# VHH binders against F-box protein At1g48060: the designs that were tried, part 16

Target 1, 365 residues: F-box protein At1g48060, of Arabidopsis thaliana (Mouse-ear cress) (q9lnf6)
Amino acid sequence: MKPQEEEEKNENMARKRSKSSSSLSIPLDIATDIFLRLPAKSVVRFSCVAKHWSSITTAPYFTNSFETRPNLLFFFKEADRFFVVTVPKPNRRPNESVSHTSSQILDSYQTPYPKHSCFTIKTESVHGLICFQRGTKPIVWNPTMRKFKPLRKPDKSWESLTVFLGYDPLERTHKVVAMPCDKASDECRILTLGSADQESWRTVKTNYKHHPSRGNRKNNYGPCRCINGVLYYLAEIDRHRLIGKFAFLGHSNVKNSLPMWVLEGEKKGEWSTYNFLPLSHYDRRLEFHFKLIGITNDGELIYVPNTVFKTFEVIYIDPIRKTFSLVKYEGVADKGFRQRNGLGEDKPLRGIQYSPNHVETLLSL
Below, E stands for the ipSAE of ESMFold2; O stands for the ipSAE of OpenDDE; V2 stands for 0.75 times the mean of E and O plus 0.25 times the DockQ between their complexes.

## First folded at step 5 (VHH)

Design B09 (from E6 with T108R; framework vhh_6qgx_2)
Fold by ESMFold2-Fast, scan of step 5:
Structure B09 (fold): chain B 365 residues (1-365), chain A 122 residues (1-122)
Amino acid sequence: as target 1 above (365 residues)
Amino acid sequence: QVQLVESGGGLVQAGGSLRLSCAASGFTFSDYAMAWFRRAPGKEREFVAAISSSGSTIFYTDSVKGRFTISRDHAKNTVSLQMNSLRPEDTAVYYCAAQEYVTIEGSRYDYWGQGTRVTVSA
């Protein structure tokens, strides 16, 4: 061997060894701050590759502190598959009516969906979770974690029931509320999501015997909202339709009754009346092609097409500024979307469901 | 039968102006949104401008905003595109289109004209 070649080999081994021993360690507090700023899917990916990093994402502080901007969630079934798309809402506050094409890479996935299983009752997205039911069994869904959690039947004797999902900001927990809907009743069952040891249905009673509405009104899904620990839902008392409400706040003890307040907005002038311009103000025939699906947390009305074939356009209206925004989303329903998802190009997408204010959550079910 | 007939195209130097017009017949003009699309040689058709049935909502593609103005005249059943500060990149065949509601998506438009040629020289 030549002395120069031997020296170069020794230097290369030393440099390789030096580079191999170079390890980066990031303090836990800095790592937590970094993770809180990453998209949820990136956090999930990184947390599964390292035990130390995984401890951050499962810690209650991190889980409770993780917040994302609300998105439009779009999902549907085709045969035995379930398709989910997360659609970002425009981040600009327009001073005028605008149109644009969103070319951002959308978060989408598909998962197996048993042919006999279906969403019979769907709640709105509540702090990142959605609740539906199969027969009399509630199922909680985390779209971000791609996890479904079937719950036990709330009551073995109830042949028909409705389920509501709420969030208790005082206890920082999700609560699932079930009520019978085949006859007037004051009974309900409440389950707090969390440790499996504590996930049991508790019996409570309302102040009124009533029928909660299942939303079976000629394509009209009954309103069900949870705002600041108060659940609002459609109900009937003495065959009169009304809005019921009751609070989730601080209900940690098993009690025989829950306070319930009955509201009748159309007949009581105490409720605020909000006037907004109809779609026909912006274009005379829009109301024949688009439907209202909800209101954003920013107070914008969201309209989606009645039929989704090869294009997906969403209308956002600010009723206060009287502005109209039309957004075309690439990667939804178009040829590329259909081809990468194994969908045919000849028919509109069927059975589409929307959640207008979905936030990501890393909460374990 | 629905007809859309474009006019006003021609040859103009960069920095010049042209006014395109589209005469509509065979449908209730005041109930339809109107749009202009263009297709440059060797390229796909692209959106230029659209105006709602009432005129309350107007859209422009970014490259023409501030230079082009779309307008409609219900008495004459016409939609017009005033093109100012023309650039060589604006060279294309310009098409008038009609649809029940205002949209930027060309595949949604039900009725199309035959087009009028605009050539902008450097």
Scores: ipSAE 0.335, ipTM 0.757, lowest interface PAE 3.6, mean pLDDT 73

Design B10 (from E6 with Q99G; framework vhh_6qgx_2; at its last look DockQ between E and O 0.02; V2 from the best seeds 0.00; counts 0 for: pae E 18.7 > 2, placed apart)
Fold by ESMFold2-Fast, scan of step 5:
Structure B10 (fold): chain B 365 residues (1-365), chain A 122 residues (1-122)
Amino acid sequence: as target 1 above (365 residues)
Amino acid sequence: QVQLVESGGGLVQAGGSLRLSCAASGFTFSDYAMAWFRRAPGKEREFVAAISSSGSTIFYTDSVKGRFTISRDHAKNTVSLQMNSLRPEDTAVYYCAAGEYVTIEGSTYDYWGQGTRVTVSA
């Protein structure tokens, strides 16, 4: 049992009588309340049954009020198709290390993907949407609605660019930010997603002439994160490295700690240092089999297997409580999964991309 | 040659105790996670308990939590399972396993013993 919830329901006799005489409810209000309580996939399925239900689920009030808990989404490419899977993350931080099996898959499907698509940076879900590109054209993807939206080229003169997806919590809109990556620039192009407006790019001048920093070969560009409407990324200015307000994680075999540097504080360029236990503290050989993919919104570290063959296990670490949770997801990568998806049984799943904080959105693209 | 040898099985009354031991040889014991699995008559093999290479991470299946205790001794190259408050449904052949990391998934363990039989009478 969790903490007690205090409930009190009081009604005076006058209000009780008025409710009885005015109990004729508007059908749309009842339907809206029901849909807000359903999982996103159920809402999508029901909205396909009747125009009346679709009109509820596409209304701004509904889409702005619909929020799900963050889940783990991953996808991979095989034979010109995307295979997409969403699984739940543990809903409670344990006070001790645990291991358990999860039999729940929240969503699983396959879809054709746009040809010549390129994932040149780590792809993360931003308030339910994922952005990637084809050449110099950005593409926005809604995994919940199973729709892709190609956007116009941000600038005809740019031969190469980097695209970032952000969310503005004040305007409740997604913004696509594009900038050149092969040369320093003080200009970027921004497009706000919306069905009421034509997708048009506007020019915004940055405070510094810079370009996004290129990461290692596995991460083509430095890590990018959108937090509370602020886009954080690694950049280079005139041969000097500048990190926007950014957290990064590293492994240190010398200090036997996982260093995390967070750019914060009163003064520009100040860093807070946090040392977390390395994966080898929990079991010596885990670092050979698992890789860090990110941090949950609740501050847990997420590790996934380096190779996904017939089983799928995910590690969640609470760095403050120093607890280790290993979750096995049944129905992922196994024989049944492969048969349902027309996949061969002889090879590991390849090129898997992970979104550790995916929320479902009904936003029309 | 890698070898795991279980011992300590036998017949015991419900509510009784048994201590299983597994002697490991042919590999660097301190680098491997160790686990106990069991197979009851007519059933598939199931996870019981596992301990990481360092001993700092331990997992139990829900039905044995609070009753069974897994431990390891690096000086003797042994892993042990102390079984208390035994129930008839604990009747099974118990297998020792060694693998690269601590997990409940049997297929990821590389080395297995031949098993020791535990029978719990009502």
Scores: ipSAE 0.519, ipTM 0.844, lowest interface PAE 2.3, mean pLDDT 74
Fold by ESMFold2, look of step 6:
Structure B10 (fold): chain B 365 residues (1-365), chain A 122 residues (1-122)
Amino acid sequence: as target 1 above (365 residues)
Amino acid sequence: QVQLVESGGGLVQAGGSLRLSCAASGFTFSDYAMAWFRRAPGKEREFVAAISSSGSTIFYTDSVKGRFTISRDHAKNTVSLQMNSLRPEDTAVYYCAAGEYVTIEGSTYDYWGQGTRVTVSA
């Protein structure tokens, strides 16, 4: 065969493939690059209307590569509906000491309230997932994909426990950790999410007999943070409070126990307390209208209003740079938002919970 | 109006027994775990015993295991602490507490009684 005939055959094959595809046919590698640059809401929308886009956006390579900036998530229940709002963390300029800005929300939606769910006890957002706890039953939530997944009880004999959520960067998997909180114990349970096989709890021994500390039921901020595969949490050993440290060892043939460091009587891994100035130091008029809910990954304190009625404002304070930023978020709590969501206009929103440091994830539960 | 009312305290000789009772009202008793804590003069409050909402799970601090027995009566909305083989170091004000979970951490309990005094004489 002659070179021209081979080249014509190749061009005819290329044209045939192009013409036989839908109006959205694009080479897979180019489509992948386009989708990785889009906001998560756009990726979800396109996945719903085109089957070949869904195959791209559900592939492990894509879901592991998809990244967004951390945001503030808040959510609440009204009647039988569950409302979720995502607001962006504002861009902070290093040379600004005080700023007042406005910003739009990134997304909002509502869904039927999941039956038998209690949203008063939750973890912080970890790589885009949040875990709720109803008694001893964990429920994992992916706010981006709008899905809930109830998990088995960690242990049928436990009547009191605390659930934590972590992320193992080596395995690139989420881990759910359950520890007894009714007594000191050297046992905990770990469950790995996203296994194609079976998700089951396994037992891990810790170096210290302890139990995690929990806050007041109504102010249920379970104090924990997962940083680079290490879970940090408040705990108690023999009635002394301390900061616990639990590193995930996410390989099937590796021990899952690591030493815990206790400030009392242990020098290695010493911990310090950090005292930050109260909100009244920055503005006394705001002291009784805002409450501290957490800290960003960049070290900024986050204050939210005690009451969300017709406006929603959030205060960000960098205690190192001594900066103060108030952001008014538009598109939430206002007349338009209430009309679109069938909410009353004559009373504040009820039962709002917040999750700072939320990133979007396409993980399928 | 949530109320926890302890009773049954008093003076007892070492080696003797007392039975404390806590009457609960103003909440759904069967939804709550119940616990006893105590505070000796000049000491911090410490955990003594706890019983789950179902009654199936019971915990004791080490110093009272085998001597104290916690129980609950859902018909009367009471939790009791039978204290046997009492020692002078058991002298304290005993507090009844109610919470969603069984725990040794006192800060997790939602409701507290006013306390009943137990004095154990040598």
Scores: ipSAE 0.000, ipTM 0.126, lowest interface PAE 18.7, mean pLDDT 71
Fold by OpenDDE, look of step 6:
Structure B10 (fold): chain B 365 residues (1-365), chain A 122 residues (1-122)
Amino acid sequence: as target 1 above (365 residues)
Amino acid sequence: QVQLVESGGGLVQAGGSLRLSCAASGFTFSDYAMAWFRRAPGKEREFVAAISSSGSTIFYTDSVKGRFTISRDHAKNTVSLQMNSLRPEDTAVYYCAAGEYVTIEGSTYDYWGQGTRVTVSA
């Protein structure tokens, strides 16, 4: 029984074992295309599975190309938990002056509440990022990535400051802008996110000494809006009040109208005031239960409940077309939501903060 | 004594023009924002236009945009309202006001004129 036949069998078995599981490596281009079509949540999950996928999803070309529809983000704190909910804006129904619809939430999650963090925001989401302020220190948050980036104090001497978040469409970078708000100043500090020098605040002088408004927690639309790389915000300049584009001025003390200031054209300095119908025009009962929190990119006013208990409803009003849309979001604040998240049934959700026009970004902070 | 004296009102046909003027005295004109308000018969006083102390910031109500122009002359202590393409709905008593801030709210203005009547006939 010749020893030569056993050696050939062993070599053939060895050759069969080296059929390396050609892990069907999806070409990177195909993978990229696939990922661009996936929900952000899925992309993040895939990024955790393989390094090569992570390399795609973290690449600037990918992160810059990844775009989602603007939605409404809101968050609140319960005990030591931080709850984040994303709800979709319904499509406009041009043929309906009044609509009542129901919608599901897009996403919901909870995270541990960061220690010593006070999140007070009335700001819009800017290209997927939200900026908070804890005292004199800004915090940038990516809700999609569930990451927080504390920033250094813009100026050591500042005792009170306001922080704005902008996006430069040319450089494709987020910029955090800080200004003192306890005194009129012509100085601002700008920090560019993602830059090698992320730790340094650049000093920029403004043309006028001004006192930016932080807004009022109760009644004011966010103190700042970024449109096409320009920050619009309310400020006092000497004896002048400047308002940003699409900013709501003052306490609608006028029971009968919602004044809106609009910067007309590219010509600097001419503002027009438009008086829109208040919420009470559409339904008098709603005026006391809802508050204005912002404007969608397409020009609809966003009203949210003052108190959220068993249901969560949002009102969208087109002030030009005079259309009214009430959207009930299922899966928020209801019994199921509360049970899933270990929340009590007998207490309203408190301290809800809202971020309009939120898009998802995979940007790493 | 603080005085705001309006002039230039009158009767005009629809499509016509008027220029209102307000002469200010008794206060430091350059420190104040100036505004025009109007009150139509049976209506409440409404904001028309305002100009900051420096003249750098100007606000208009939407209904007058493109038709009315507010300006001020520091040398003469006057604020003017050029009204073009007048409409019957522009018929009102027009008031000059002075205040610390440019606002659309009349309550924020400290001084008021007696008003000048503008009548636009259809």
Scores: ipSAE 0.008, ipTM 0.322, lowest interface PAE 9.5, mean pLDDT 82
ESMFold2 (binder alone), look of step 6: mean pLDDT 89; pTM 0.903

Design B12 (from E6 with Y101W; framework vhh_6qgx_2; at its last look DockQ between E and O 0.01; V2 from the best seeds 0.00; counts 0 for: pae E 15.5 > 2, placed apart)
Fold by ESMFold2-Fast, scan of step 5:
Structure B12 (fold): chain B 365 residues (1-365), chain A 122 residues (1-122)
Amino acid sequence: as target 1 above (365 residues)
Amino acid sequence: QVQLVESGGGLVQAGGSLRLSCAASGFTFSDYAMAWFRRAPGKEREFVAAISSSGSTIFYTDSVKGRFTISRDHAKNTVSLQMNSLRPEDTAVYYCAAQEWVTIEGSTYDYWGQGTRVTVSA
């Protein structure tokens, strides 16, 4: 989100907190305020103790008002288990051009990997949720709540599809967008997460037949972003690259239609956007050992090791302020980590996927 | 074969200065990042300072910032650590290390010297 819109959201959340309380229910008011200030894992832990506390943490007001910080999330599969780690981004004030620090992990867990599921293609983290493609049936994941939700097949005739995840800040709902791949098409299927009544696929037509880009290769996030209720994704019409736009914000529309538009891009080779400073500017050999996985919401570039063996160091670069930060995350990939998780000590961690802008959410799937 | 040889250690009074040097051979020095680590009696090995292959990126541990200066000389294949305003807490065996890229994590370094002893008296 843009800084101005974040400020407006924070003010609205503060007003909601003041309005949700009743002078007659002082203990409930205090409990709600305390829970809104706790880390998500602490909220989950305490809400499991008593039904009364659970009623606070599952209430729409609470879930809509819960504040969280963006973190770096990464995960990988080993055999029949799924490993998840959340680490904080550095809180460093940019008063040094070059710095280093050590940081502790925020959360780490493992869960059974659903049999015959495929978590190799995923969306960006959008308001705390990630969506995986499984054949022709998407699966939504909440890493904070440690829950997976399989969705219905978006179309009976589609044998392959590309999935995008967006968020509508006015309705406060996630939208899953599915498009056929391998063929040019003007059809999308859209599903709103929520009650079973709202979890039905509806058809939306685009202005042009196009091919959506599947950039979810090499453990990267793919060529899409959801910003302020607008989904932006890379696509191709004829021989030109385009940015597809799908808007979740707006006025009432036809029941089976939401506005979507396609913007024609530049010619191939003339497409220019943001220029990144190369790692070789800081150390000539870093480009052989680190890869770019994304950009934080505040404009920092995140580089991770090509190989995660016994240590986990992450590089954060602010290209505008020209700062370079090397962060070592303690207790990641080392002997202790591997022993706690039943992992072998002689091989690098494989198939690691990253989400640079993961925000915790208590949303029930 | 790869070899790192430290020199310049010794006994010094608190507030004094020492300059450590590390002579590198057996690899292309200008392609490697260099670092200094130390191990005090009864303690584990600690990162002190690191310098990238070009010299443009330098890291120091917080306790030595403003007191120690790391530098490198490509013509002589040496990395140096100028230690000023020494404290009793700086007493340790100082080790030179080499790695293809700049890092603060000791277990990542492939090549190590045998160390040079620094003793700072109260």
Scores: ipSAE 0.551, ipTM 0.863, lowest interface PAE 2.1, mean pLDDT 74
Fold by OpenDDE, look of step 6:
Structure B12 (fold): chain B 365 residues (1-365), chain A 122 residues (1-122)
Amino acid sequence: as target 1 above (365 residues)
Amino acid sequence: QVQLVESGGGLVQAGGSLRLSCAASGFTFSDYAMAWFRRAPGKEREFVAAISSSGSTIFYTDSVKGRFTISRDHAKNTVSLQMNSLRPEDTAVYYCAAQEWVTIEGSTYDYWGQGTRVTVSA
């Protein structure tokens, strides 16, 4: 029995053994289930490892099913770096009128600051996306995917505009809405994200000529909210202020109350004004150090510090239940954070922008 | 001349009802939002209710919600405030006001009535 036959058998066995690299291919259904249970960060990582996993994580059925708890996202610029931090909203403690707690951050990362970019926050987080404005150009940002999508100017003739971000629950699409704010106008431009015509702004007329508020960083939290596919925003109509659906926090000249307009019920058109207790009611010392930046989906007012130095604390107030919660977030702005990120110890963090009700999305921009 | 004339004020017992009316003249009523304000003794004037020119938008202060109803009659150029379940704290001079749009800020209203007194006894 010639030695050549044994070599062929051994080569064939070696070839058969090399083919049985049983690529433990996880069935797609199992993979899907696993990914839906993973943190977004992990899912993104896995998507980078294999194309077949990426195909799962980018599929509409997956992205639509991927839901996370609403959190508070904030970001700031230091030199040429863009810092992004996500902090969790604490659970309500129904039995405590006043609480002081400590929490860890959920996520933190830095990216290069886009060149020649100045970001002004215009919206809260809407289904995981945030819309900025750079001059007259909108920018959509996915913090989870760490992707920015600059959009074209909505109208070349517009010199000043404001942008809003909405979500259509029926179409399951994000929409960017742009309006001029330097003059009264009944025109808006709408761009649907993810559409084949992502580059085209659709013109829509409003019922009234109005000046939408551009908002300011000091006095308001995002000038617009999207609720069930409807955009609510502050606008001036003939020098008068119109306020949107859930809560317009009016500027109270009254030192002792926080006026809020609330749309009552499902019926459009009936608004009620409520006077809530200001932050000073709970702690007078805090009033000058904290600012209101928004409201949680569950109805808590969010107060953040005016200046962030060594600690980062957020106050949540339920104005109905009159509960006060101060949350100290560890791992941000402290010595450890600064050292890890190469930041100075003696300089406050400046220019922090906040985005309430942030959820993670794996949507590709 | 622009005139807003309030009527319907008076003395009422707690739990009672009053209907205030304001008759408007001297301007295009249909183009204006109408509002009611009140001033209690020793207090500042406060917003009570407002109704848009079309009547499609209505605002109430929280303390009167569910008890007061604002309405307008374009044919009569009147705005009304139905006040039910009145409380002693509702005691005030009630003023009718007009402006182009609904606001809660009294300083933004262009025209004011002289007011009608409402007194709610305990």
Scores: ipSAE 0.000, ipTM 0.280, lowest interface PAE 13.6, mean pLDDT 82
Fold by ESMFold2, look of step 6:
Structure B12 (fold): chain B 365 residues (1-365), chain A 122 residues (1-122)
Amino acid sequence: as target 1 above (365 residues)
Amino acid sequence: QVQLVESGGGLVQAGGSLRLSCAASGFTFSDYAMAWFRRAPGKEREFVAAISSSGSTIFYTDSVKGRFTISRDHAKNTVSLQMNSLRPEDTAVYYCAAQEWVTIEGSTYDYWGQGTRVTVSA
């Protein structure tokens, strides 16, 4: 025990009470404007200490208006704990072709690791949420609010399925889509998050019998993406791999079917391919130490280290502008981080997963 | 405590057959999918075959299709791998694994056996 630690905690408590009491005299519309300008972690903390402020931060208008810049989410499990680190997208000077920089992490935390859970199969981050799949049970995660929400099984008889996460910008709701993956089917299940009274799976027919097909890369974030209310994913009809798409937008009026548009697969060459320079073009040694995990919304390739031991570096490559950026993130993997989190100092961090393009959201699960 | 114990490994000449068996205990066998993985000398562990908890869904890696057959016996709490037309390239340590759902992704499997060695000579 340290006297400095007690003094610091007392000072923090006094500051919280002071801010809490001052919020009671502010008109609601002004308080809303203030909260919309704060970082998400500050909004969460203020919501916990002031009931007046909590009613603002949980209102649909506020949660729908809140938005941050896209970040890279870095997470892993160790023993009975789940560790989460958020790192910022690098700042670049215009026309800089090669850069090596340092940056601080934005946030880190740990949470109890739920028993019998496996966080190795996940969706992309879609409007701040990530959906894990453990067998036929989807689990939705809001990393900003540090909450997990298990969902009902889409179908009790399904022993295998694939889950996707999408967002309908007109309804401003997330959609969870489940499809059988052990056989071709023209039925899927869709669940709309945020409607607690009617949050149930509904059956939607597609205009093609198919099943989803995942990418071939090990531990790869599957080739799926939701853009402006349209979910794009790899599909398989017979033995041909194709790009399927479902549009959530404009189909809330269709009771029993959802149109599927199919883009012909790579075997027929009916769509453009992009050929990117390999990592070895920029530095041959980096190819053996880094792996490609995804692409930013701005079109940058993201390479992460195969092993995270004492340092954490990420490579961002814009293949069109031909720029290369290596960023060393401070405050993770080092001695201080390991001590604060009760981690061993003599082994690499294991089982690391990444979610690019993560934005913060205050949505309550 | 959960235990997966492989048996049936050994030495065999190319073109021969072996039957691997995995005895499972410490969990409700009928609730779990079962799989076989292998690790050849100097190579990464790779998926071989998997069977769902009901037995209705079966996956094989392409290199073993038509030669290997996975099966399960709920009465004996065992999963088996019948390996026919063996090749020297099948030489590996074979591991039994269990998970509540069927998948080819090894990182999702909760329980693993210690492995049984299969050597295929030319």
Scores: ipSAE 0.000, ipTM 0.215, lowest interface PAE 15.5, mean pLDDT 70
ESMFold2 (binder alone), look of step 6: mean pLDDT 87; pTM 0.877

